# VHH binders against Flagellar brake protein YcgR (ycgR): the designs that were tried, part 22

Target 1, 263 residues: Flagellar brake protein YcgR (ycgR), of Thauera aminoaromatica (c4kar8)
Amino acid sequence: MAELSTPSPASPAPLDGGRGDELEKFTLRGARQILQLLQDLITHRGLITAHTGGGHSFMTAVLKVDEERGRVVLDPSPDPQANRRALAAPRLTCVTQLDGIRIQFPLVGLGEGQDKGRPALFAPLPAEMLRLQRREFYRLQVPLAHELSCLLKAEDLARKPVEVSARVIDIGAGGVAVVVPTGAAEFVIGGTLPACRLALPDGEPIELDLEVRNLNRQTQRNGTEQLRVGLRFAALPRAADTRIQRYIFKTERALNAKARGGL
Short names: E, the ipSAE of ESMFold2; O, the ipSAE of OpenDDE; V2, 0.75 times the mean of E and O plus 0.25 times the DockQ between their complexes.

## First folded at step 14 (VHH; framework vhh_7n9e_1)

Design p1 (from n1 with E108Q; at its last look DockQ between E and O 0.44; V2 from the best seeds 0.00; counts 0 for: pae E 2.5 > 2)
Fold by OpenDDE, look of step 14:
Structure p1 (fold): chain B 263 residues (1-263), chain A 125 residues (1-125)
Amino acid sequence: as target 1 above (263 residues)
Amino acid sequence: DVQLVESGGGLVQAGGSLRLSCAASGFTFSTYAMYWGRQAPGKGREWVSGISGSGGSTAYASSVKGRFTISRDNAKNTLYLQMNNLKPEDTALYYCARGESYSDSWDQDYYFDYWGQGTQVTVSS
């Protein structure tokens, strides 16, 4: 009676190679960010699947972050064999979810010991953590050669109304990402910017209300700080939606044609 | 190091009020938007309110609009959340967060880079 070896759960498919550039956007490399995310995992008692290679994995959790020693403390498996595999593995791939977002991070240099008299696994802090967010909408990266602008109606630091012309970085059916000079206006996530104007090449600007969804400070290569603002279309008229979709489609076609060597 | 320390949570009856505080340190407080989030038992973390660096702009989740008021004292590096007319559904661990997003997605929930440890708010029926 040949024991049908239950196929070892397939190693999580390599994160679909979204273009290396897209993955980079979701990769945290800042020490503080990493620490915070690990702390969040602790706070939420997030269960982590630690992959040891060869189709083997065990369930663990982050028990503690030791900032002084630069290490993370993990809950060992109740299975001694799993722990042995973990310790023998050159790398652990840890996968978890926080708030519906998949988190993946490598741990290298795993060791065993005791934390407060309890068996524990220890590893140096990860150098990077991947936080994969699902996007509902496709985002077209706006070509530099064909710049889009969005006139934002906001308030400055003195609470005076200001209009800021922002460069659109990406656009989708649901919103835009823009860049503005730091200090040009004040933004708050969840806030609404009324009566903004999105300039498209095909005609008059589209007037729309925008909801601030994310704020990211970016340092340019030249050392200048910019603020990236993610803006959701709060209410988009059907006609405007059609125009945006048309623009996206047209631009994508042009980009693809160019990529194929079409002049 | 960035530190956010929440306080002011507790047990309150439905219809009651609480005022949460968040003491911030390790960064220039006035240059960052600040936020409150919460996590109810068995639920994910949700955005509650935000305030710009100067305090001039505020935002609220629909579930708390008209009941909660966010404010800040930049001289004290402190964020506040006045919660009025509390409901059992407001029971959660409330977090203070600094005003940078982990997410670049305009079509997703709000995610922030720094959170406090939270303060428990329990509203009894």
Scores: ipSAE 0.368, ipTM 0.766, lowest interface PAE 1.3, mean pLDDT 85
Fold by ESMFold2, look of step 14:
Order: sequence, then structure tokens, then C-alpha cells
Structure p1 (fold): chain B 263 residues (1-263), chain A 125 residues (1-125)
Amino acid sequence: as target 1 above (263 residues)
Amino acid sequence: DVQLVESGGGLVQAGGSLRLSCAASGFTFSTYAMYWGRQAPGKGREWVSGISGSGGSTAYASSVKGRFTISRDNAKNTLYLQMNNLKPEDTALYYCARGESYSDSWDQDYYFDYWGQGTQVTVSS
């Protein structure tokens, strides 16, 4: 087993293969779909992080797809050691994004050669590609002017109850994402926050139960550290659901009308 | 470097108990929520339990609630999982994890940035 290492800030880490059951529904195995996705990566000049194992990776790109020979052609690293690690690895795990959607695919049987007189890496077409489109509902980016907030009932670092007014940064049918100052409260993925209050512009705050789904530490431009908290609606009464959907629809329609020049 | 080293696994009869430990190093342990996950033979990884940095908040998968207790000792940089009333279905490789997500989605999946090598727990009938 290889030593664990910290992912670099510029390189997304591969998703753990131990979650294969839950990732299967996002996995493409159709030959035509795989070819189209690879062509899309070429067209959008997608920069790919290729992971060779042991925490090592290098940046590459798909230069072309050779459909007749069933191969993909990759740009080699300028670092010869990275190329040697890639050629020695039993699999190369490629990670990238296309329009904000995470793409991941394995390459096995990597070889070296030339493409039109230039050094290149070659591999058979991947047998599968992960296209991780996890969002099933539209997620509205909340306009700052709306100042949506959610009052969270949580605990501080001293294990004392605290109410934290968290700014809502996006909202959808299934939940919200909020930001709080780091250290204002503690959260744990899988935890529940009962009787929180979501303040929409059009009435009394909505009381709802929330489940913590993800936590992300981030630093703002002014150096202030924030915690981004993904919160799923644990149980949503129909009246609350209706108000949330109405807010999303009205705001989305207004934003779309502005984008069309008010025509 | 972040390191997570699990121990305390073994073979136990159904109804028995085990306590797992996870020694953490390479980061400020007390500021991170920590998690236990497990992987049963032929299945994907499953989250089991989580605990906040101070230890004040905990969460459990429904399959283990009431039987397992997560705890931490921040002075010793150690995470624990007390497992009572073990069942054959609890047989798995158990690993501890540090929670930090790259994704900003609020979907159901859990993203753990660092996982230990794991310790095997085998529960016989």
C-alpha cells in the first residue's frame, strides 16, 4: 500500500473507488458516449490531472482520440520522472472538470511513442468514464441583494448552544448552502440541526430541520476564513416547499429576463 | 504529512465488543471533525459515525446507533470507536477519516480527504 499524501491545492484528488456502488449511476460505459465525452474534453481544451499513485500526479490533456485503433493520445509531462511513474503505474486515474461537472476515468496499458513526430503517451480508450452530475434540482445562486439568511441552532467550540445567522449562498428544492465564520460553531457531517429558521424575503421565517451534508473551509479575499456548510432539508412541509420553490422560480425568471436584455 | 493509523480490530463473537483507536498526526487534530467508515467484503465504503472537533456533537448511521459510540481524546490526538453488541453484518475493514470536502455541493455523498489504512473487524456467529 502506497503512502498517503496531501492533495495539492491546484489538483483535485480522485474519488475513492470504495464508493463504487454509489458512483455506478454516474458511470458511462457506452462506447459512443465515451468518445463524445473525450471529444468534448478536447474541444474545451480540458486540463487533466493524471494521478499515478502514491500521491504523485502531473498535468496533461487529451490531444486526440484515435477511433480506428481504439486509443487516446495524451500530452506527456515535461518532467521525465513523472512520465516514468505514469508508464510504470498499473493505472492512470485522470480527473478534470467540464462545465463544473467532475469527470474521472482510468487509463490502463499506458505506453509511450510519437504523434506526428512529437513525444506522446498512448492508452486504449477507457472502458468507463465517471461524469459526476450529482445535482438533480436547479440550485439558484442567491443574489447578494436578497440577503437571505438561515438561523442555525448549533454548538460553539465550548459545547455551548449558539445561534448563528448564516448567509445563504445557494438554494434548491433539496437544500441550501450557507457560510459562517470559522469558529462560530461546530458541525459534523451527518449531524442534524433541528428548528433552524430560513428567512425568505416574502414573509415570516420558515422553521425547518437541516442535515449537514458537507463542510468546506475557505478563505475570502480579505483573508477571513469561512466555513461553507451544505445543508439538506431533512423534512420539508409542503407549505415551506411551496414558498421555497416560488422564491427560486421568481428569482430565476427575473435573472433570466435581465440576461435577455429585458426583451 | 497527515497520518491516520487504526488499531484495535480483531476476531470477536456476535454480541461481543471491540474498541477501535485511530492515532492522528500531521495536522491540528482538535480543529477537525473526524469520522469512522467501514468497507464490508464486496461492498462500497459506508460512513459509520462522526464527531466534531471539540467532541460536542456526534452523528451515527442508523445501522449502528445505540451500539457504537464515537469519542476523541484531543490531548492524545486519538479517535475512538466503541463497538458493542456486534453482529456479523458489522464485519468490515474499519478506517478513520478526516472530513474536508473539495466539492461545494449539498448532496448526500460524504467526501473524506484522508483515510487510514484500516483495521479489520470480523464478527463470527
Scores: ipSAE 0.395, ipTM 0.799, lowest interface PAE 2.5, mean pLDDT 81
ESMFold2 (binder alone), look of step 14: mean pLDDT 81; pTM 0.822

Design p2 (from n1 with S101T; at its last read DockQ between E and O 0.37; V2 from the best seeds 0.00; counts 0 for: pae E 2.9 > 2)
Fold by ESMFold2, fold request of step 23:
Structure p2 (fold): chain B 263 residues (1-263), chain A 125 residues (1-125)
Amino acid sequence: as target 1 above (263 residues)
Amino acid sequence: DVQLVESGGGLVQAGGSLRLSCAASGFTFSTYAMYWGRQAPGKGREWVSGISGSGGSTAYASSVKGRFTISRDNAKNTLYLQMNNLKPEDTALYYCARGETYSDSWDEDYYFDYWGQGTQVTVSS
């Protein structure tokens, strides 16, 4: 039998037009600006979430930029499976923050090798980087000391109802991002979690319905895995919205005062 | 290697039904939520439906809710989409998917990055 064609492997694609048209004004394509931004990430020791696709990511960092060879050097994961997924992915979507500004860039052609005798991941310099300043969608990075939590009503792996106390890692007017231990519950993007409870400091928890917008298994720098869930508020009452905005404003003001007082 | 292979598309008249299949390999199928998406000619890809790893939770785009049913058979590593009462606007390439591509934020659109070649559904009158 002659083989005339083979099916292509699974490939990445956005499900709709997304925000690509809206993001063009935040996109850097100049080689010098890209090199400088990567160097700034190195200087500030920025921690990067590298999305390998299929609902997986791992935490990494840019170790250096090799300008002569036109490549970036990334820190590999201690989890060999995370590295295997990264090397098999058609591209990595890297996301990080620099001085509160979201930085995002693709890496394609990732390879494995050594840097100064240590294992490392290598990729050509990205052709573009996103530096997103978007004040209307501000997200407060919740201080760890606040231990802000959201009680989720979900299902476990045996399809039984469970309540999971999830730590809130960021919060904005439209929703929260939370982390839960892998295996504690199941979620599906597009699903609704009714009657969840968001615990703010000062006052009673807010009862609200949440929609799952993002779902990602993230390998930490120590190799352990957690589930990161992006949740959008459904039909938020005005009083609850006011309490959330007040928390964000108060916390942001307190964080800014600490930054100025440290000078 | 992760592989997703769609099948079951075809030409049907409005009001008709089709059942799509997605054969999965290269990963532990039962531990992942799975999704269907579609792309109409000249349009961006649209999320259609999702199902949790155990099958206990499902979600649907408003445009298909009540007409489409997502299901899975974890013993056969296969995802299904039963499509009833089809309309001309359902005409599209249909893809199965696992996971999202590049956001860990609550405010992003749905994005998925493991897709097969798709299976064509064409609904005529």
Scores: ipSAE 0.548, ipTM 0.836, lowest interface PAE 1.4, mean pLDDT 82
Fold by OpenDDE, look of step 14:
Structure p2 (fold): chain B 263 residues (1-263), chain A 125 residues (1-125)
Amino acid sequence: as target 1 above (263 residues)
Amino acid sequence: DVQLVESGGGLVQAGGSLRLSCAASGFTFSTYAMYWGRQAPGKGREWVSGISGSGGSTAYASSVKGRFTISRDNAKNTLYLQMNNLKPEDTALYYCARGETYSDSWDEDYYFDYWGQGTQVTVSS
């Protein structure tokens, strides 16, 4: 019986070589550390996005850590199809946040069963957990009532130039996150989108170059697929920076005023 | 199961060329951006190049721009990296990666969900 050496799940690696060494500093591999972090997730009732690949994910939580059996117990999805996908996936990529710190860890060998008479998912304890502490920039969540848009100059699947109006979901001093319909354009991490236009409410759009930093396919509850694109400002003129900062400040103030019952 | 298998690495003299291949299976290859990364001895993994699903868009790290060319054959489920004018600093384990990331912010490092085992490239002076 040839022990099929389960290929060691390749740890997610950052693409930025300059930070690779830093990533190791944030990777927990100690059994005790991993257990503690998982317990913390339980204590804080941290919601976990479990990615099964192909843009599919479901919300779960760690219900229990079974140290004796060396396994983690997860809350199954209310969607049977999501659970089927999870069980069929060679690996789940779990993403969550604890105290503002992003946590990412793989689960391999998912199975289904029952915990205390309730349906549950089971997986061996992760071999490693990544704690990403670095938020370099404040991000303002753009209110739905005050939509920002960014006109992206990209290429479609046929390699034809296309302009895509993307909704800005968050903005910071160094970049934006946008959402686009799946298939509207093709993106590649590390690619540059030249001469894009960020529309702010205070005047003419800001022309800027954008670097694609991340791509995340998300399936909404309604089954619609969207692509979230993280975009860094590749070159931001000082005047544009000032306008962006002003917008952020003004919007934050407005949100705070509203939260206080003033609007 | 998603599989990525790199090949084509080896020993080459400075100024030489290599062509890496990555055979992909277990998913719809053409629907994913694909990437090359590398890890030099004692260093972390670094991004090298990326290509969109259709192959229409490409990106390169500044360190390899003009020397490396990423391409793909979707009919063969294969990713390629043509490496020209190789330098000793290009010595690394080269990985193929599937282009799904889970970052929630533009300022976060991007992580790919699947990597191959890698192929060793050694450039001698």
Scores: ipSAE 0.600, ipTM 0.864, lowest interface PAE 0.7, mean pLDDT 86
ESMFold2, look of step 14: ipSAE 0.377; ipTM 0.793
ESMFold2 (binder alone), look of step 14: mean pLDDT 82; pTM 0.828
ESMFold2, fold request of step 23: ipSAE 0.361, 0.309; ipTM 0.774, 0.761
ESMFold2 (binder alone), fold request of step 23: mean pLDDT 81, 81, 81; pTM 0.826, 0.825, 0.823
OpenDDE, fold request of step 23: ipSAE 0.381, 0.537, 0.513; ipTM 0.771, 0.834, 0.834
ESMFold2, last read: ipSAE 0.349, 0.319, 0.317; ipTM 0.779, 0.754, 0.763
ESMFold2 (binder alone), last read: mean pLDDT 80, 81, 81; pTM 0.816, 0.826, 0.819
OpenDDE, last read: ipSAE 0.486, 0.527, 0.471; ipTM 0.818, 0.836, 0.811

Design p3 (from n1 with Y111T; at its last look DockQ between E and O 0.38; V2 from the best seeds 0.00; counts 0 for: pae E 2.9 > 2)
Fold by ESMFold2, look of step 14:
Structure p3 (fold): chain B 263 residues (1-263), chain A 125 residues (1-125)
Amino acid sequence: as target 1 above (263 residues)
Amino acid sequence: DVQLVESGGGLVQAGGSLRLSCAASGFTFSTYAMYWGRQAPGKGREWVSGISGSGGSTAYASSVKGRFTISRDNAKNTLYLQMNNLKPEDTALYYCARGESYSDSWDEDYTFDYWGQGTQVTVSS
């Protein structure tokens, strides 16, 4: 079927300096890095949502970088009103993705003109670009045969306490992702699940507190509905950390051995 | 299509109270956790509070804990935020949101897939 126009506001909204010190480690300020990232967006023909403020935005793309003049060239909107808003805005906040990594950068001093006889928008190169690669820790995909589980303390739909044995699907130094059947329990992002128990092969279950970071509803191949819950370790005793990292290391080595022995 | 419409904002004196509402449509409201966020002038959107689908579990940012109360009425498909003892720092455009992850990872920052247009709250000194 044909793509439908959505009347709702653009989503997700631009990130800003309200989390500024946490975002600093993802911020590129080198001219060479910025030029290369813009070239990558051009090469992959990445679509960009350009935010003009007041909840307004339009879709664009970087057409080229004019290194001699220190400018980027953008595709104008087919909607003349969007172009007028962009030209009147004190800044244009551009949001896009490259290989699943969120890219965000400001443009100031936007002007209009032509490029090779076609209408175009121009701006000086951004002084910085945000490249939000948030997966800085290795995450092991847990083999099904290991049947790794985490016992969660939650509430059911009737607001009664329930313990849910959730299958762990990936694990890293900072947390786990688990799956539970839809409706087995309720969760809220930002909530803490105290005294959960992570079962590892070597020893007794680890007691730890978990923070709910994300929720995603999924339908499996067999039609079964499940909820994927991203959980961050709130505090991790040194001994628990060591056991988790040893499990990851041993399992990764075993998986690599199977991959080399494949057909 | 998902639609979230906020109301109840206005101008209040410091120490005062407001109750915000968010009317939801286009999805099964009672099965989703719902959230309030806010955006102060010149700043980004900040998570404020969340509530589970049944209303049994809540979470709050430390800056509002003890002053704000999130609630919902699933029969009316409406989310609420009771704001008491308001401070000038609470001045912001307040949005309701429905939470979904755009990632299959556990370490993503808070993300939400749908936002309302917001209702302005202004707290005078």
Scores: ipSAE 0.337, ipTM 0.767, lowest interface PAE 2.9, mean pLDDT 80
Fold by OpenDDE, look of step 14:
Structure p3 (fold): chain B 263 residues (1-263), chain A 125 residues (1-125)
Amino acid sequence: as target 1 above (263 residues)
Amino acid sequence: DVQLVESGGGLVQAGGSLRLSCAASGFTFSTYAMYWGRQAPGKGREWVSGISGSGGSTAYASSVKGRFTISRDNAKNTLYLQMNNLKPEDTALYYCARGESYSDSWDEDYTFDYWGQGTQVTVSS
């Protein structure tokens, strides 16, 4: 009676080692972003495959994020042996999907305990989370030495029109990310900011409509809070697109030259 | 703990109206933009509408523009979605979401940090 060894479910292939640089684009390292993503996983009851090594894994879920203690609470496996393996593992590789986007993150320092009288697993918050989001456009990080600004036409808390000069932190063919002081204006994801002005070094500002795509509060090192706003170019004229691309190319070239020791 | 609890869903005939509510707790409601999303059977989540913290700015998906109205009562920590002229394609689980993004993408669907459990809206033909 030959015991048909049920083929061990193929460990999901390690994310193909795309060049380390490409993965960086998809890696979240911001503490707040990590917390937000974990919370989103909680609220959607996202099932997580936790890999313990050696081809072993178990299903878990994030039950809670303890921000005060800097830890994540996981649902233990109903299999005691899986839990033992998890606790013995130097690292868990957690894999999940949210809205069709693969998410991967490591957990190190797993422990067991009780959460509200129920058995739970505990780990420090991950330092990074890989989220394979769709990015259609290359994004240039705007050098601090060559600041770009975008004049945003928005509304303040009193619904009065305001113009906010925002620093551009990154730019691509598809949009810009800007930072504004908290409270300078109100934004809503999916909203349109009409007749904004992007200042480029090569001439007059480009007038364009901007769609708000993402909002993220950031705390600076000095403790000041700022709002990061991701803005998509709405109906970008061809001439403007050409100028933006030219700027990106020139700036990237200059940065690369500098990195190579060129004055 | 942040809580979002949706209500007001139900069965309605095409052309009918519903008003959804989302009761928020566990955070300073007025400081956050709030959103409605929905998930139809067999489809992903889609963004429906958003409103700024003060309620001064609103946004709508093209599919619902002119039919849906988002509003909020900050004193009651409640988000609303008035849905008029409902269509069978509006059938979905409707979610309330708190508006902080973890994604910086311009091209992907909007990301939010907290979602409610949803309220079912079914529009019959």
Scores: ipSAE 0.788, ipTM 0.950, lowest interface PAE 0.5, mean pLDDT 89
ESMFold2 (binder alone), look of step 14: mean pLDDT 82; pTM 0.827

Design p4 (from n1 with Y111V; at its last look DockQ between E and O 0.24; V2 from the best seeds 0.00; counts 0 for: pae E 2.7 > 2)
Fold by ESMFold2, look of step 14:
Structure p4 (fold): chain B 263 residues (1-263), chain A 125 residues (1-125)
Amino acid sequence: as target 1 above (263 residues)
Amino acid sequence: DVQLVESGGGLVQAGGSLRLSCAASGFTFSTYAMYWGRQAPGKGREWVSGISGSGGSTAYASSVKGRFTISRDNAKNTLYLQMNNLKPEDTALYYCARGESYSDSWDEDYVFDYWGQGTQVTVSS
């Protein structure tokens, strides 16, 4: 297997209930910092997942900052329902990455208008932006019907190379969680799995290197033991990031449409 | 009950070598990945190295790569850390750990469910 380029180890993370107080240290509140970060997002043409609430989201981008009016200008969705939800939402939660660092910011007071004759969405500049390294990203629970898989190159219990097709159970901008039958392969936290292939429904598999972050034994309803493996994306090309965020957005839209049908 | 007992620490001159051991009991040792971590005075715990259940896969922190070697003897339920070319920066309490997450997040720092008592390593200049 490939030699590992693991970053410096960190202390075990706090339990889930303690995460909120750590977020304050990652929160930018200075106007200059906020403007610069928004400009960096524009320059890098990053895709943003904008959450409107109730499990709905759409893909967007910051087109520009109108500093004179104190507004940010967003690309509207091609889906008119998504735009209507965004305009009706009391808050739009925007999530993206810049060079592997999670960026999150709220927009309130979203309005509709035009920018250079093109439809656009407008909001006042956010009062704060979260610039979080190693913070959990939004995670989509992958529908079984999608049969999303990741081909892992690992070793079996006899130390022989093995390729394992692992079912992807959730996916976010920074990684995936997969399951494999216990004993199908061995993993070590901190280890790197080179040249894995993530199969998304909408294109050719993405080749990427993965780092093992978590290992957790799970028992299925039928009594079968599986190993849940948390995998972080190594350096992720922008095209791959775009495809992943688009998959998340499209799938979340579809899931929300099905969930609403009974009420 | 799960127990992890480290030994083999001590005082050593810079450039020297030391071999740590971790005796494991209370679980099926060969089915778990095992880890070494360390904590220097005034610092948080630092992951050092890991090894898969069979011993076929290993991982190292960049600060120790090429100098430290993790190994295991599943017949003796024992984990080892061979530390060569020791530096004063390696001075720390060294912990043996068993790898299993009690968080289902892939985005957080490493999580281990058991740590040993630790063995002190002091590297003098």
Scores: ipSAE 0.363, ipTM 0.782, lowest interface PAE 2.7, mean pLDDT 79
Fold by OpenDDE, look of step 14:
Order: C-alpha cells, then sequence, then structure tokens
Structure p4 (fold): chain B 263 residues (1-263), chain A 125 residues (1-125)
C-alpha cells in the first residue's frame, strides 16, 4: 500500500513579486528597523489591508507594538467573519502605504484577545518588512466629490462581452485603480481590456487599452464585497496622456487649496 | 486548506513539448483565476500565464506568447499549461498560483496569495 503522501498544502506567496533579488534591498529584517517602521505606522495611523487568503481581506491598523512580548497588536475587523478568517489563516499579508511608499509584511500566528479591555488581534512581530521606495507613478486619490468612471469592456462568467462602469479610486500617468462589484465581470492578471473608456470631467471619454495588473477582493465595512482592479494604460495616445496629466494637476491643486482653507 | 500540486515537469530537448498540470483543492476552483509562474535559477519569480475562473479570458507573458497555452478543467479542479517549442531559457521551476494579488501597484510584478511547490522543467539545448 503505497502511502499516498498527502500533498503538501499550498504555501502563501512570498512578498517578493517577480524580482526576488531586486526586492532584497527593500526588505527590512533588522529588529530595530522593523520596530521603527511599525511605530511609524502607528504614528501615522496608517490603514492596513490585511489579506487572509481566499480572496478575503479586511482593513486594520497597528494599534501597538509590544516589544517585551515580541508582538504586534492589530485592530480587529468589525466583521466577525473577517476576524474568523484571519485567525484561521496560516498567514496574513499586510499591505499599507507610508508617505507614498508601499509597505508589505507577513504576520504569522495570529491570535485574538483583549488590549486594555478592547478586542484586539495579536501576532508575533514580522520577521521581515518590504518597503518599496520607488513608485514610478504618482497616484492621485480621486475625490469622491469628483468621481471618475471607467467603462471596462470585459467578459462575464458566461464569457459574454459586458461593459462595466467602474469607479476610479486613483489615477496616475501610468494607470488607474478601479472598483467593480464582485461578479460583474471576469478579470485575469496580465489580461488586456481593449477599447475601454475613461471619463474625465473636461470632455469626452478617453478610449484606451488597459492591462490588468492586480486584483484584490475587498470586503467593505458593510460586509459587501468589491473587487479592486489595478489597470495599467497599455496604449495611451499622447493627447489622452496630456488630458490625464492636466486632470491630475488641476485636481491636486484644488485639493491642496481646500486643505489650506482657501475653498 | 488550499492545496496546489503541480506535475508534468521533466527534462526535454529544445523544441520539445511538455504539459503541466496543477491539481487544486481546498477552495471553489471555478471562482478563482489561476496562474502559472516560473522561477529560473538565480532569478526572481516571473508571471507566465493566467486564466479567468470560467476559462474565457487568458493572458500570457510576451516571452511565452504563441508557444504556451493555459487551460483549465473546472470539473476536475485542474489547471494546465501546454508548453510547445520549448527553449533553454524556459528552464525553471514552474508553479501554479491562485488568482489573488496583494499588490495595488500598476508597475509591480504580479503577486499571488497561494502557490504550489512547483514542478521542475529543464530544457536542454
Amino acid sequence: as target 1 above (263 residues)
Amino acid sequence: DVQLVESGGGLVQAGGSLRLSCAASGFTFSTYAMYWGRQAPGKGREWVSGISGSGGSTAYASSVKGRFTISRDNAKNTLYLQMNNLKPEDTALYYCARGESYSDSWDEDYVFDYWGQGTQVTVSS
């Protein structure tokens, strides 16, 4: 009876994308560096997307670093189901931004408890943190007051062509992040969506080809699931680029003016 | 528990063909996009191909386009990669991955949530 060696469970993907060696220089492994970065996240009240696998994530924050116990304290999800998923997950992948720099770190051994009488999640300190210094593209967060939409030409679950109106979350010279209802269309990373239409406030929509770069299922606070899609501009005409840049500039100025109390 | 088990790798001569398989378990296979990646010795992991949950949409890296074909059998919870006209530069550990990305950047390499242990493909000149 050949003992059918039970296949080893699938491993969570490493933090390193396709450029493992290149990312090493951006990986922090020093205990002091890790602690400092976590403290910085606390100071800035940075929101963290914690991925639990299975297409699930929740929003959290680092509440405290307990150096004595060698653990990090996280804000639990308001969704009990999300917390259960997190606790059941062999690994959390935490993603956040600090000063425009993407930070990723794994947490293993998540537990639940109380911190100062409040529900909290606990994990050992991460062994490594990835700090990606080089964003090639500035990303403007699109104000809710000035919504942008992108009409995506995709396929549904039945492989029928569908047009999905997606809300643009952020925009840069190189692409857009959009949100779509879960199940509205099928996407594949690396796929191209041809002849999509980006609606800008200054005129007619821009027709462009979009490459799917990332897919993230997000659970909202209300329990609804949305799909965040990162889309790179695959082919952008010069005139379109100019319009996008103009929009970004104008919007940024407006936001800054408001922040300064001028509007 | 999510399981991904790759098979079908081996030694092949340049110009030859291989068919890789990935058996998936522990999740609803048809609801996830699935991907192939590879890691050559001394290199980082690279994305090779992707297929949507229904199998209607596919994508390929430029390096393998026209030579590789990704497919899936949702009834069997199996992902496939037909590799034709193999080249020495295709030598790598090939792994299958489930269709979630942790990256929110447009310029980052593809990052997935789960991957298998991989199957070795060696192409001899």
Scores: ipSAE 0.421, ipTM 0.795, lowest interface PAE 1.1, mean pLDDT 85
ESMFold2 (binder alone), look of step 14: mean pLDDT 81; pTM 0.817

